# Ledger of designs, part 14: VH-VL binders against Endoplasmic reticulum disulfide reductase DNAJC10 (DNAJC10)

Target 1, 103 residues: Endoplasmic reticulum disulfide reductase DNAJC10 (DNAJC10), of Homo sapiens (Human) (q8ixb1r130to232)
Amino acid sequence: EIITLERREFDAAVNSGELWFVNFYSPGCSHCHDLAPTWRDFAKEVDGLLRIGAVNCGDDRMLCRMKGVNSYPSLFIFRSGMAPVKYHGDRSKESLVSFAMQH
Key: E = the ipSAE of ESMFold2; O = the ipSAE of OpenDDE; V2 = 0.75 times the mean of E and O plus 0.25 times the DockQ between their complexes.

## First folded at step 7 (VH-VL; framework fv_mogamulizumab)

Design v2 (from v1 with heavy chain Y101W W105F A109Y I112Y; at its last look DockQ between E and O 0.65; V2 from the best seeds 0.00; counts 0 for: pae E 8.5 > 2)
Fold by ESMFold2, look of step 7:
Structure v2 (fold): chain C 103 residues (1-103), chain A 123 residues (1-123), chain B 112 residues (1-112)
Amino acid sequence: as target 1 above (103 residues)
Amino acid sequence: EVQLVESGGDLVQPGRSLRLSCAASGFTFSSYYMSWVRQAPGKGLEWVATISGSGGSTYYADSVKGRFTISRDNAKNSLYLQMNSLRVEDTALYYCAKEGWDYEFGSDYFDYWGQGTLVTVSS
Amino acid sequence: DVLMTQSPLSLPVTPGEPASISCRSSQSLLHSTGYNYLEWYLQKPGQSPQLLIYLGSNRASGVPDRFSGSGSGTDFTLKISRVEAEDVGVYYCMQALEYPYTFGQGTKVEIK
C-alpha cells in the first residue's frame, strides 16, 4: 500500500533501513493527477518488495522544499546512508518497476 | 482574472475579537496556499499567517500565535482570519494574498494581493 | 527568524538614471537545490504590493526588463537600469526560505 508521509515521520521512515520509492505531488498539478492511477497500480505490483510513499506538497510545501523537490511530480528512491535517487524516466508502470528493481 | 476582496476590518478595543474574510475568484481556490500579510500605518510589511490549499497545514508569525487562527472554506472560496485578544500593535491594514506556484522552478511567491481591510485597535 | 536589512531606506532618483537597492539576510537564502529564496515587491503609492522578482533573479510576469535582481547567499541587489516616474513607491525584499517569512524594512524610491 501507499504510505502517506508527513513531515514528522518522513525522516524516520526513509532512514529506517528500508528502501523507499516516494512520490512528491501537489493537488494542483495536472501531471500529478495523470500519474496517480499508474502510481497506485505500480504500488500494488511491488507491494512487499519495497516501501511506497507519497508526500502531499500542496499541504506540506516546506517539507518538499527542505528535501530539494523542484517540480511535481517528483519521484525519488531513498535508502538510508545514500543520496536520494531521482527518477527521470517516463511514467509508465513498466518503467517504474524497472527503475525500482535496479535499486 | 484573479480577485481577492478583504472585509471585516473595524475599530475595536483591546482584548476584543474580530474576524476577517477574503472572497476569492478567478482561480481554483482550493489548489493554492493563501496568506495574510499586514501593514501598520506608515510602516512596512509583516507576514501574519499561511494556510495550505486543503487547510491541512497552518503557519503563524510568533507575534500572533495562540491569538489568531487562519482558516478557509473551499466550498465558499473564502479565507478567514479569526483574531482574538487584540492588541494595539495589531492595528494594521490586512492583506489577503495568493501564493503562486512555479512548477518549472518549484518556487512560491505572493503573486496576487487584495486591497486590504483596516483593523484599528484602540482604547 | 531570518532578519532582512535593506539599504538605503530612502532613495531619491532622477528619471532616466539607474537605481540600486541592497538587501542582506542574517543567514544564507541559498537552498541545496541551488536556488536563493529571495523576493522583491513594489508597493506603489496607494496600491497593494506587487511581485517584481522571485528566486533572487527571476522577473515576475509583466515586469519590465529594466528591473533586475542579482546576488546569492546573504547579499542581494535590485537594480532599475533607467528609472521612470511609474517606479516610485516602496520596495521590499522578503525571504521565502523558511517560516516565518520576513520582509526588509522597505526602500522608499521618489522622483527628485
Scores: ipSAE 0.007, ipTM 0.665, lowest interface PAE 8.5, mean pLDDT 85
Fold by OpenDDE, look of step 7:
Structure v2 (fold): chain C 103 residues (1-103), chain A 123 residues (1-123), chain B 112 residues (1-112)
Amino acid sequence: as target 1 above (103 residues)
Amino acid sequence: EVQLVESGGDLVQPGRSLRLSCAASGFTFSSYYMSWVRQAPGKGLEWVATISGSGGSTYYADSVKGRFTISRDNAKNSLYLQMNSLRVEDTALYYCAKEGWDYEFGSDYFDYWGQGTLVTVSS
Amino acid sequence: DVLMTQSPLSLPVTPGEPASISCRSSQSLLHSTGYNYLEWYLQKPGQSPQLLIYLGSNRASGVPDRFSGSGSGTDFTLKISRVEAEDVGVYYCMQALEYPYTFGQGTKVEIK
């Protein structure tokens, strides 16, 4: 399941002790649209292993700005007490799963 | 062509309420943040409020928090500012402004402004 | 709140001469993206404000190249290489890094 995260609940969620993989996207972003199906399939595959999140930067741009998002889509791993880790790999399901399982 | 047309400005006494409207056209209204910016007579610009495209997020200047409400009707391409408990210092020309959006890095700016509607609060 | 301070507040210029307006912010406007969330607006007499510069140095559509924005962090400058009569008005800087958005006091540019 992909959880939509808003500014008010974001910090509490990613600092909950669970591992989060969050997609920061913007409506109208072509690359975001390209990733969307893959992200859904990825979320299904890793269901129960980690938390999958999504942030709509079109509706919550300040959250994205505060988190240092500098392009769309931006994919980050969050774990409590650790600095976020940005994903720079291929936007394929296999690569996403591999990255997620390393954390 | 982008057009923003404000309306609703009037002369009112302190404590009264007023609702401003902004009719937008020439762009996909629901895709953009919208803002109100005001300018007191002979003074500078002051940001008042901003609302996200969907209307799910609103932001206010401290000077108007609790008194003003920004809202939108995307079906009508309209932006609103409900102003309650008006004060003399709320006297200003109120501009409706469209916020530009860069989908690459999420930047914003006021790329279009209306002509403004005058609100005068006086005893 | 981020305090924006412009200088000068009044700037008389001769047509054809350059003009420079300073804008300082009480905190850095430099985002981790490398962009400064600083905008410049011009309000010509009797008109609504219009965007000149965004993200510190990008000219808005239709803005003549005689206008340029520079600076980073807390110190920004708007320059007009050759002032024209149509450039008369009040110039405002604004930070859009965080809410509340805040404007400078404005700089009134007039022809001598």
Scores: ipSAE 0.246, ipTM 0.808, lowest interface PAE 2.1, mean pLDDT 93
ESMFold2 (binder alone), look of step 7: mean pLDDT 93; pTM 0.950

Design v3 (from g4c with heavy chain G53S V104E W105F, light chain T99W; at its last look DockQ between E and O 0.07; V2 from the best seeds 0.00; counts 0 for: pae E 6.0 > 2, placed apart)
Fold by OpenDDE, look of step 7:
Structure v3 (fold): chain C 103 residues (1-103), chain A 123 residues (1-123), chain B 112 residues (1-112)
Amino acid sequence: as target 1 above (103 residues)
Amino acid sequence: EVQLVESGGDLVQPGRSLRLSCAASGFTFSSYYMSWVRQAPGKGLEWVATISSSGGSTYYADSVKGRFTISRDNAKNSLYLQMNSLRVEDTALYYCAKEGYDYEFGSDAFDIWGQGTLVTVSS
Amino acid sequence: DVLMTQSPLSLPVTPGEPASISCRSSQSLLHSTGYNYLEWYLQKPGQSPQLLIYLGSNRASGVPDRFSGSGSGTDFTLKISRVEAEDVGVYYCMQALQWPYTFGQGTKVEIK
């Protein structure tokens, strides 16, 4: 359901042709922990509609830097051949679903 | 209170091995990258090695690659530096340092330092 | 490796007067995120280093506002608006953009 993406597989995954919504988080990030339940519920709701990913920036710091992550959590939409789109909206399930369905 | 306490420094002859330890307390150790930074007597600071939160990734200065191994035991809140084939130029005060997170900016600066442990390599 | 060059290496200062330390990098420290991965550390006599500035211009917790970091790309400056006796020590810049992390030579600040 929620796919943990590592540095070596990230590009292949997000360029697979499927739509990805990825949560970049770090351990010890209070806001990341706050989002976690919502992200899980969101992932369940959109299961089969798009791919939901997660990147642990505590383990793959360089990956996060390379992808332009400068705060946690950071939520991005990835689609092959397109520039990533950062999510800036409310961190509610409803807002996340709405955003995802627009892409 | 957040603190790091190094230990293991000693006087050894060239070619010998030494293992440094760093005990962490006051923060969630397993959530942070940890590093060793050394300072030769009367000299500046030199980054030695860094290990990721889970220990899955390690990074070394060229001067110590192949000789030093950084590791951690998150269950023990401990950081280690195994130093093999020691050289005279490895003589230094060795600091362990926590790479702090700023979740707004994504910073990982060394926000906490230990007092250091002295390693002297001499014939 | 990114070469970090500080100037001056020795900086005698008069209490109450401003001080300025330069740090230059051999390549840009500006990340695509818009932040410069440049840090400043102070090592007071007989003490461990302590973080002063991160990401070029952000003061670490507990750092007095008389300290400020500025610059972007390859040229950075640490300024002390009014030097105090407790500011004596060696200041180091460090780049954290890429491995290996590299420090400047250090600038020894002392009271005249």
Scores: ipSAE 0.017, ipTM 0.720, lowest interface PAE 4.8, mean pLDDT 92
Fold by ESMFold2, look of step 7:
Structure v3 (fold): chain C 103 residues (1-103), chain A 123 residues (1-123), chain B 112 residues (1-112)
Amino acid sequence: as target 1 above (103 residues)
Amino acid sequence: EVQLVESGGDLVQPGRSLRLSCAASGFTFSSYYMSWVRQAPGKGLEWVATISSSGGSTYYADSVKGRFTISRDNAKNSLYLQMNSLRVEDTALYYCAKEGYDYEFGSDAFDIWGQGTLVTVSS
Amino acid sequence: DVLMTQSPLSLPVTPGEPASISCRSSQSLLHSTGYNYLEWYLQKPGQSPQLLIYLGSNRASGVPDRFSGSGSGTDFTLKISRVEAEDVGVYYCMQALQWPYTFGQGTKVEIK
């Protein structure tokens, strides 16, 4: 399951003690639309292992700006007390799973 | 002219259900989060529920979770509150409120309020 | 939940004089974006609430400049530089930092 995170929930969620993998996207972004099916399949595959989130940067531009997101999509791992780790790999499910398990 | 008009308030017995409506006009309804805020007679304001612009996310006060359901119909510019298992403490004037959005600041304060619709829950 | 505490709860005022209302939160309202998610609302007698101040210090459209908001973190103040008869009503602070939204108890401002 993919949990939509908005400004009022974000800090509490990523500091919950669980590991979060978050997709920062924009609704008008074609690369974001191309990623969406893979992200959903990935979320199903890792369900129960880590938390999967999404942030709509069209709704919350300032949250995304302060997290260093200025291009879409941007994929990050968050863990309480640690610096966020950006994903730089390709958009395949296999690469996403590999990255998530690495962290 | 930006307006929010609530309706559906009534006198009902405890345990009954009631559905409130809010008709919006004068702005692009589908672009904004919408909320219900209530005020018991002679008391302060209490936030009840909020729904995201698309309707994909909903949020509730603890006092109403599991009993109230917020929803919207963007094609009809309408916001709804389904209130089940009503209690005496749900007696209040219920306001529909629009969250503003200042693109540069990310503000989401309640910038437009309706006149309220009165719900009385009494034996 | 974030507890919001207003002081005073009743504020009799003389027209032309300044007035000040405090609002304190049980948690910091300073978001990681750098904004304080604290709003002020006025409910005039018999009317719906109206927005006065958002993000701690920004006046809403049409609000006279005699109203100002200040503070950060957990301690916020609404000031009216010179009270007018139209300013009577109940003032509420509200935090919009996180769910659930919570209001202060209200400060009733009335002419003495």
Scores: ipSAE 0.059, ipTM 0.739, lowest interface PAE 6.0, mean pLDDT 87
ESMFold2 (binder alone), look of step 7: mean pLDDT 93; pTM 0.955

Design v4 (from g4c with heavy chain V104E, light chain H31Y Q98E; at its last look DockQ between E and O 0.45; V2 from the best seeds 0.00; counts 0 for: pae E 5.3 > 2)
Fold by OpenDDE, look of step 7:
Order: structure tokens, then sequence, then C-alpha cells
Structure v4 (fold): chain C 103 residues (1-103), chain A 123 residues (1-123), chain B 112 residues (1-112)
């Protein structure tokens, strides 16, 4: 399941003790649209292993700014007590799964 | 062609209400933050309110909080400003403004402005 | 609220000469991403405002390269390398870092 995160609940969610992989996207972003199907498939595959999130920066621009998002889509791993880790790999399901399982 | 067209400006007495409209065309309206910016006669620009693409988030200047409501109808490509309890100091030309889209940052800066609609509040 | 202060408020310029407008913010507009959320607008006489510069130094579409924005943190400058008659109007800086968005007082640029 992909959980849509908003500003008011974001910090509480990513600091819950679970591992989060969050997709920061914008509705007008073509690359975000390209990633969307892959992200859904990825979320299904890792269901129960970690939490999958999504932030709509078109609706919550300030949240994205505060989290240092400087491009779309931006994919980050969040774990309580640790600095976020940005994903820079291929936007394929296999690569995403591999990255997620390393964290 | 991208354009914004405001309407609804009028002369009203203090305490009255007025609803401004802004018709948008030439772009995917729901994808952009929209704002109202006003300018009193002979004065500078003052931000009034901003609304997110979906309408889920709204922001207001302190000077209008509790009195003004920004809203949108994405199906009609329309932005609105409901102004209640109008004051003399609300007298201004009210501009509808589109926040521009940047590929990396999304909405940023007012890249399109309407011609404005004049609201005059006078006893 | 972030206070924006422009100087000068009035700027008479000879055509062909450069112009410079200062904008200061009461707090830094530089975000951790490295961008300054500072915009410049021009309102020509009898017209609506138009965007000139965004994110401190990026020219908006259609803006001549004689316009340039510079600065970081709390001090920003708009420069016109060679003022033309069509550049007459009131220039405003605005911070877009946070709401409420706040404008400078405006700088009226006129031809001498």
Amino acid sequence: as target 1 above (103 residues)
Amino acid sequence: EVQLVESGGDLVQPGRSLRLSCAASGFTFSSYYMSWVRQAPGKGLEWVATISGSGGSTYYADSVKGRFTISRDNAKNSLYLQMNSLRVEDTALYYCAKEGYDYEWGSDAFDIWGQGTLVTVSS
Amino acid sequence: DVLMTQSPLSLPVTPGEPASISCRSSQSLLYSTGYNYLEWYLQKPGQSPQLLIYLGSNRASGVPDRFSGSGSGTDFTLKISRVEAEDVGVYYCMQALETPYTFGQGTKVEIK
C-alpha cells in the first residue's frame, strides 16, 4: 500500500520506527507519471517489508521544500534517527527493490 | 494562449460582501497554485491569498484572515475570492495570478497575471 | 513576517545607462537546497505586474538579458545593463520562501 503523506503527519510517520521509502512527486511532472506504475508495482512487491509513501508536492509544496526536494521525482529512504538517503539509481522495480532491501 | 481574466469588482459600502472570479485558460488549471494579489490606488503590491492546485491548502494574509476565502473550481477553470466584512482599506485592484511551473520545483513565482478587477469600499 | 526593503524608492535613469535596485530581506531567503526564493516583478504604467526574475537570478521567459538578478541570503540586486524607455515602471521584489508572501515597497524607475 502506498500511503499519501501530508505535512502534518510526515515527521510522525517517518519517525515511527519503520523504514519508509517515499516518492516526492508533482502532478505536472512527466517523469513522475512515468515512474508511477513502477512505484505501484514496487509497493506491492515490498508490501509488509517497509512502508511506501508518496508526497504530492503540487499540494504540499512547502513540505517538499522543507525536505530538501530539488527535483521530481525524488525518492528517499527514511529511518528514525537517521539522515534521509536519496535514491539515485535506475527507476526500475528491480533496482528499487534492491535498494530498499539494503536498508 | 495563457490568460487570466478577473471579474466581480464593484463599489460597495463597508461591511458588505463581494465575490471575485478569475477565469483561467490556456493551461492545466488544476496543476498550479493560484493567488490573489491586490494593489491599493497609488500603492504597492500586497499578497492576499494562495490556494493549491487541488484546493487542499489555502494561505491568507493576516489582513484578510477570517474575512476572505479563496477557492477554486477546477472543472470550470475558475478561481474565486469571497470577500466578507469589507473595509475601506480593502479598496484595491485585485489581480489573479498563476504560480509558474518549473520542471524541478513545480509551482514558483507569479508568471501570469490578470488585468485586475477594481474593488472600491466606500461609505 | 519577512520584511522586504527596497532602495532606492525612486530611480531616475538616463537611457542607455545602467540601473541597479537593491532588495533586502529581514531573514535569509536562501534555502538548504541552495536556492534563494526571491522574485522581481515589473509593473509598467497602466499594466499588470510581470515576472522578471525568479529564484534570485533566473530570468523569466521573454525577459531581455539586460535584466539580471543577483545576491544571496538577505541582500539582492536587480540590474539593468542598459535602460530603455520600455523599462519604465515600478519594480518590486518579493520573497516566496514562506507565506505570507511579502513585497518590497517598489522602486519607480523613470527616464530623466
Scores: ipSAE 0.018, ipTM 0.710, lowest interface PAE 5.2, mean pLDDT 91
Fold by ESMFold2, look of step 7:
Structure v4 (fold): chain C 103 residues (1-103), chain A 123 residues (1-123), chain B 112 residues (1-112)
Amino acid sequence: as target 1 above (103 residues)
Amino acid sequence: EVQLVESGGDLVQPGRSLRLSCAASGFTFSSYYMSWVRQAPGKGLEWVATISGSGGSTYYADSVKGRFTISRDNAKNSLYLQMNSLRVEDTALYYCAKEGYDYEWGSDAFDIWGQGTLVTVSS
Amino acid sequence: DVLMTQSPLSLPVTPGEPASISCRSSQSLLYSTGYNYLEWYLQKPGQSPQLLIYLGSNRASGVPDRFSGSGSGTDFTLKISRVEAEDVGVYYCMQALETPYTFGQGTKVEIK
């Protein structure tokens, strides 16, 4: 399940003690549209292993700026007490799963 | 033709409330951030508040936080500013402004402005 | 808050001559994407503000090419290559990197 995170709930969610993998996107971004089906399939595959989130930066640009998002899509792992870890790999489901498992 | 028309400005005493409206037409209203910007007589421009397209995110100048509430009704193509606990310093022409859209990266620039509605707060 | 300082605050001009307005911010407006979140607006006498330049150097739709924006980080310049009589009014810079969004004090451009 992909949980849409808005500004009011974002900090509480990622500091909840659970591991989060979050997709920061913009609705007008073509690369974000290209990723969407892969992200959904990835979320199904890792369901129950970690929390999967999405942030609509087109609706809250300031949240994304405050979190250091500088391009779309940006994919980050959040872990309480640690710096977020950005995903830099290709956007295949296999690569996303591999990254999630090592972090 | 893209158009923004403000209304609701009035002469009121300090401590009173006032609600401003902005009617939008000629564009898909729900797709754009909307803002209020004010200008005291003979003075410069001051940003007041901004609301996201869905209404899910709001931002305020420190001088109005806790007193003013920005809102929108996307079904009516309308933007609002509820102004409570008005002060003499809130006297200004209040503009409604639309953010422009940039497909590759967002822009916060105000590409369309209304004519403004005058709020005067005096005892 | 990001303080925006314009100079000059008053700029008398003769039509046909170039003009230049400076804007300085108290902190960098250059975001990690390479964009400078600085805009220029013109408010002609008796009118609402109109957008001239966004993201530091991009002209808004319908703005004549005699207007140009330049600069990066904390120092920005608006130039008018050949001032027309219709260009009189108050010019404002604004930072849009972070809330609260803040304007410069304005530069009043008048015919000499």
Scores: ipSAE 0.085, ipTM 0.725, lowest interface PAE 5.3, mean pLDDT 87
ESMFold2 (binder alone), look of step 7: mean pLDDT 92; pTM 0.944

Design v5 (from g4c with heavy chain S31Y V104E; at its last look DockQ between E and O 0.82; V2 from the best seeds 0.00; counts 0 for: pae O 6.5 > 2)
Fold by OpenDDE, look of step 7:
Structure v5 (fold): chain C 103 residues (1-103), chain A 123 residues (1-123), chain B 112 residues (1-112)
Amino acid sequence: as target 1 above (103 residues)
Amino acid sequence: EVQLVESGGDLVQPGRSLRLSCAASGFTFSYYYMSWVRQAPGKGLEWVATISGSGGSTYYADSVKGRFTISRDNAKNSLYLQMNSLRVEDTALYYCAKEGYDYEWGSDAFDIWGQGTLVTVSS
Amino acid sequence: DVLMTQSPLSLPVTPGEPASISCRSSQSLLHSTGYNYLEWYLQKPGQSPQLLIYLGSNRASGVPDRFSGSGSGTDFTLKISRVEAEDVGVYYCMQALQTPYTFGQGTKVEIK
């Protein structure tokens, strides 16, 4: 359901042709912990509609830096051939679903 | 209370090996990158090595690459530095340092330092 | 490797007066995220280093507001608005943009 993406597989995954919504988080991030339940519920709701990913920036710090992540959590939409789109909306399930369905 | 306590420093001859330990407490050890930084007597600071939270990634200064190995045991909240083929120029106070975390920006500055353990390499 | 150059290396200061330390990097420390990965540390006599500033301008927890970090790209400055006796020690800048992490030579701040 929620796919953990590592550095070596990240690009291949997000360029697979499927729509990805990826949560870049850090284990010690309080805001990330706050989002976690919502993200899980969101992932369940949109299961089969798009791919839901997660990147542990605590382990793959360089990956997160390379992807331009400068805060946690950071939520991005990825689609092959397109520039990533950062999510700036409310961190509610409803808002996340709405955003995802627009892409 | 967050603290780091180094141990293992000793006086050894060139070519010998030594293993340093760092005991961490007061924080979720596995969440953070950990580093070793050394300081030769009367000199400045020199980064030695860094290891990721899970231990999956390690980084070394060229001066120690191939000779030193950084590792960790998250179950024991411990950081280690295995030093082989020691040289006189490895003489230094070795600090264990926690790479800090900013909840918003994920800064990795060394926010916690141990007291250091002295390694002396001399003939 | 990124070369870090501090100036001056020795800085005698009268208590109550301001102090300024420069740190220059051989390449830009400005990350694509918009942050400069430049840190300042203070090592007081007989003590371990302690973090003062991270990401160029953010004060670490417990650091007095008389300390400030500024700059971007390759030129950075640590300022102490009013030096106090407890500020004596060696100050180091460090780039954390990439490994190997590299420190400046250190600036010894002492009271005149």
Scores: ipSAE 0.016, ipTM 0.691, lowest interface PAE 6.5, mean pLDDT 91
Fold by ESMFold2, look of step 7:
Structure v5 (fold): chain C 103 residues (1-103), chain A 123 residues (1-123), chain B 112 residues (1-112)
Amino acid sequence: as target 1 above (103 residues)
Amino acid sequence: EVQLVESGGDLVQPGRSLRLSCAASGFTFSYYYMSWVRQAPGKGLEWVATISGSGGSTYYADSVKGRFTISRDNAKNSLYLQMNSLRVEDTALYYCAKEGYDYEWGSDAFDIWGQGTLVTVSS
Amino acid sequence: DVLMTQSPLSLPVTPGEPASISCRSSQSLLHSTGYNYLEWYLQKPGQSPQLLIYLGSNRASGVPDRFSGSGSGTDFTLKISRVEAEDVGVYYCMQALQTPYTFGQGTKVEIK
């Protein structure tokens, strides 16, 4: 399941001790719209292995800037006590799964 | 065709209120931050206020905080500026502007501007 | 607040010659992600402003390649390699890093 993370809940969620893969997106971004079906399929495939989140930067742009997001979509792995790891690969489901399993 | 059309500018006395409107068309209005930018006659540009796509976040210039309220009605594709306690220094052409020129780079650039609506505050 | 200072404020030009406009910010506009949140706008006589440059150096769609933006941090430059008559108007820089968003004073470019 893809969990929508808002400002007030974000830090508590990613510091919960669970591994999070988070999609920072903008609703006006065409590449974000193109990713959305793939992100949903990816979330189903890795269900139970890690937590899958999404942040709407069109609603809280400042949260996204505070987390180092400078373009959309931006995909990051978060783990409590560790620096976030940005995904730099192509946006295919296969590449997302490969990256998630590496971490 | 993306279009922004401002209205509601008028000649008013100091201390009065005025509500500006901006009608949007040609894009999914609720996706985008919207802003008001003003230009006093013969002067430069001054940012006034910004509102997020959902309306959940608002930002104001110090000169208008507590007097102006930015709002939007996404069902009507409309942006508003409620201007209370107007002062002579609020006299300006008020532009409606759409943000989000380059979504992949997170740019807040104002890619579409309306024609402006003139507010004159004079006794 | 971030103060934006343009120079010159008035720039008479001869068609075919280069032109350069400077913009300085009181704080760095370079975000930790490597982007400079600096934009350039042109307001032609009697018109609304139009975007020329975003993120310091990227040309907006339809902007001729004679326009270029450069600089980083606190010092930015807009250059026109060969000025044309259609380039007259007032040029503004603006920082978009933090609210309140702030514009420079404007540079009026006009044909000699």
Scores: ipSAE 0.133, ipTM 0.758, lowest interface PAE 4.9, mean pLDDT 88
ESMFold2 (binder alone), look of step 7: mean pLDDT 92; pTM 0.945

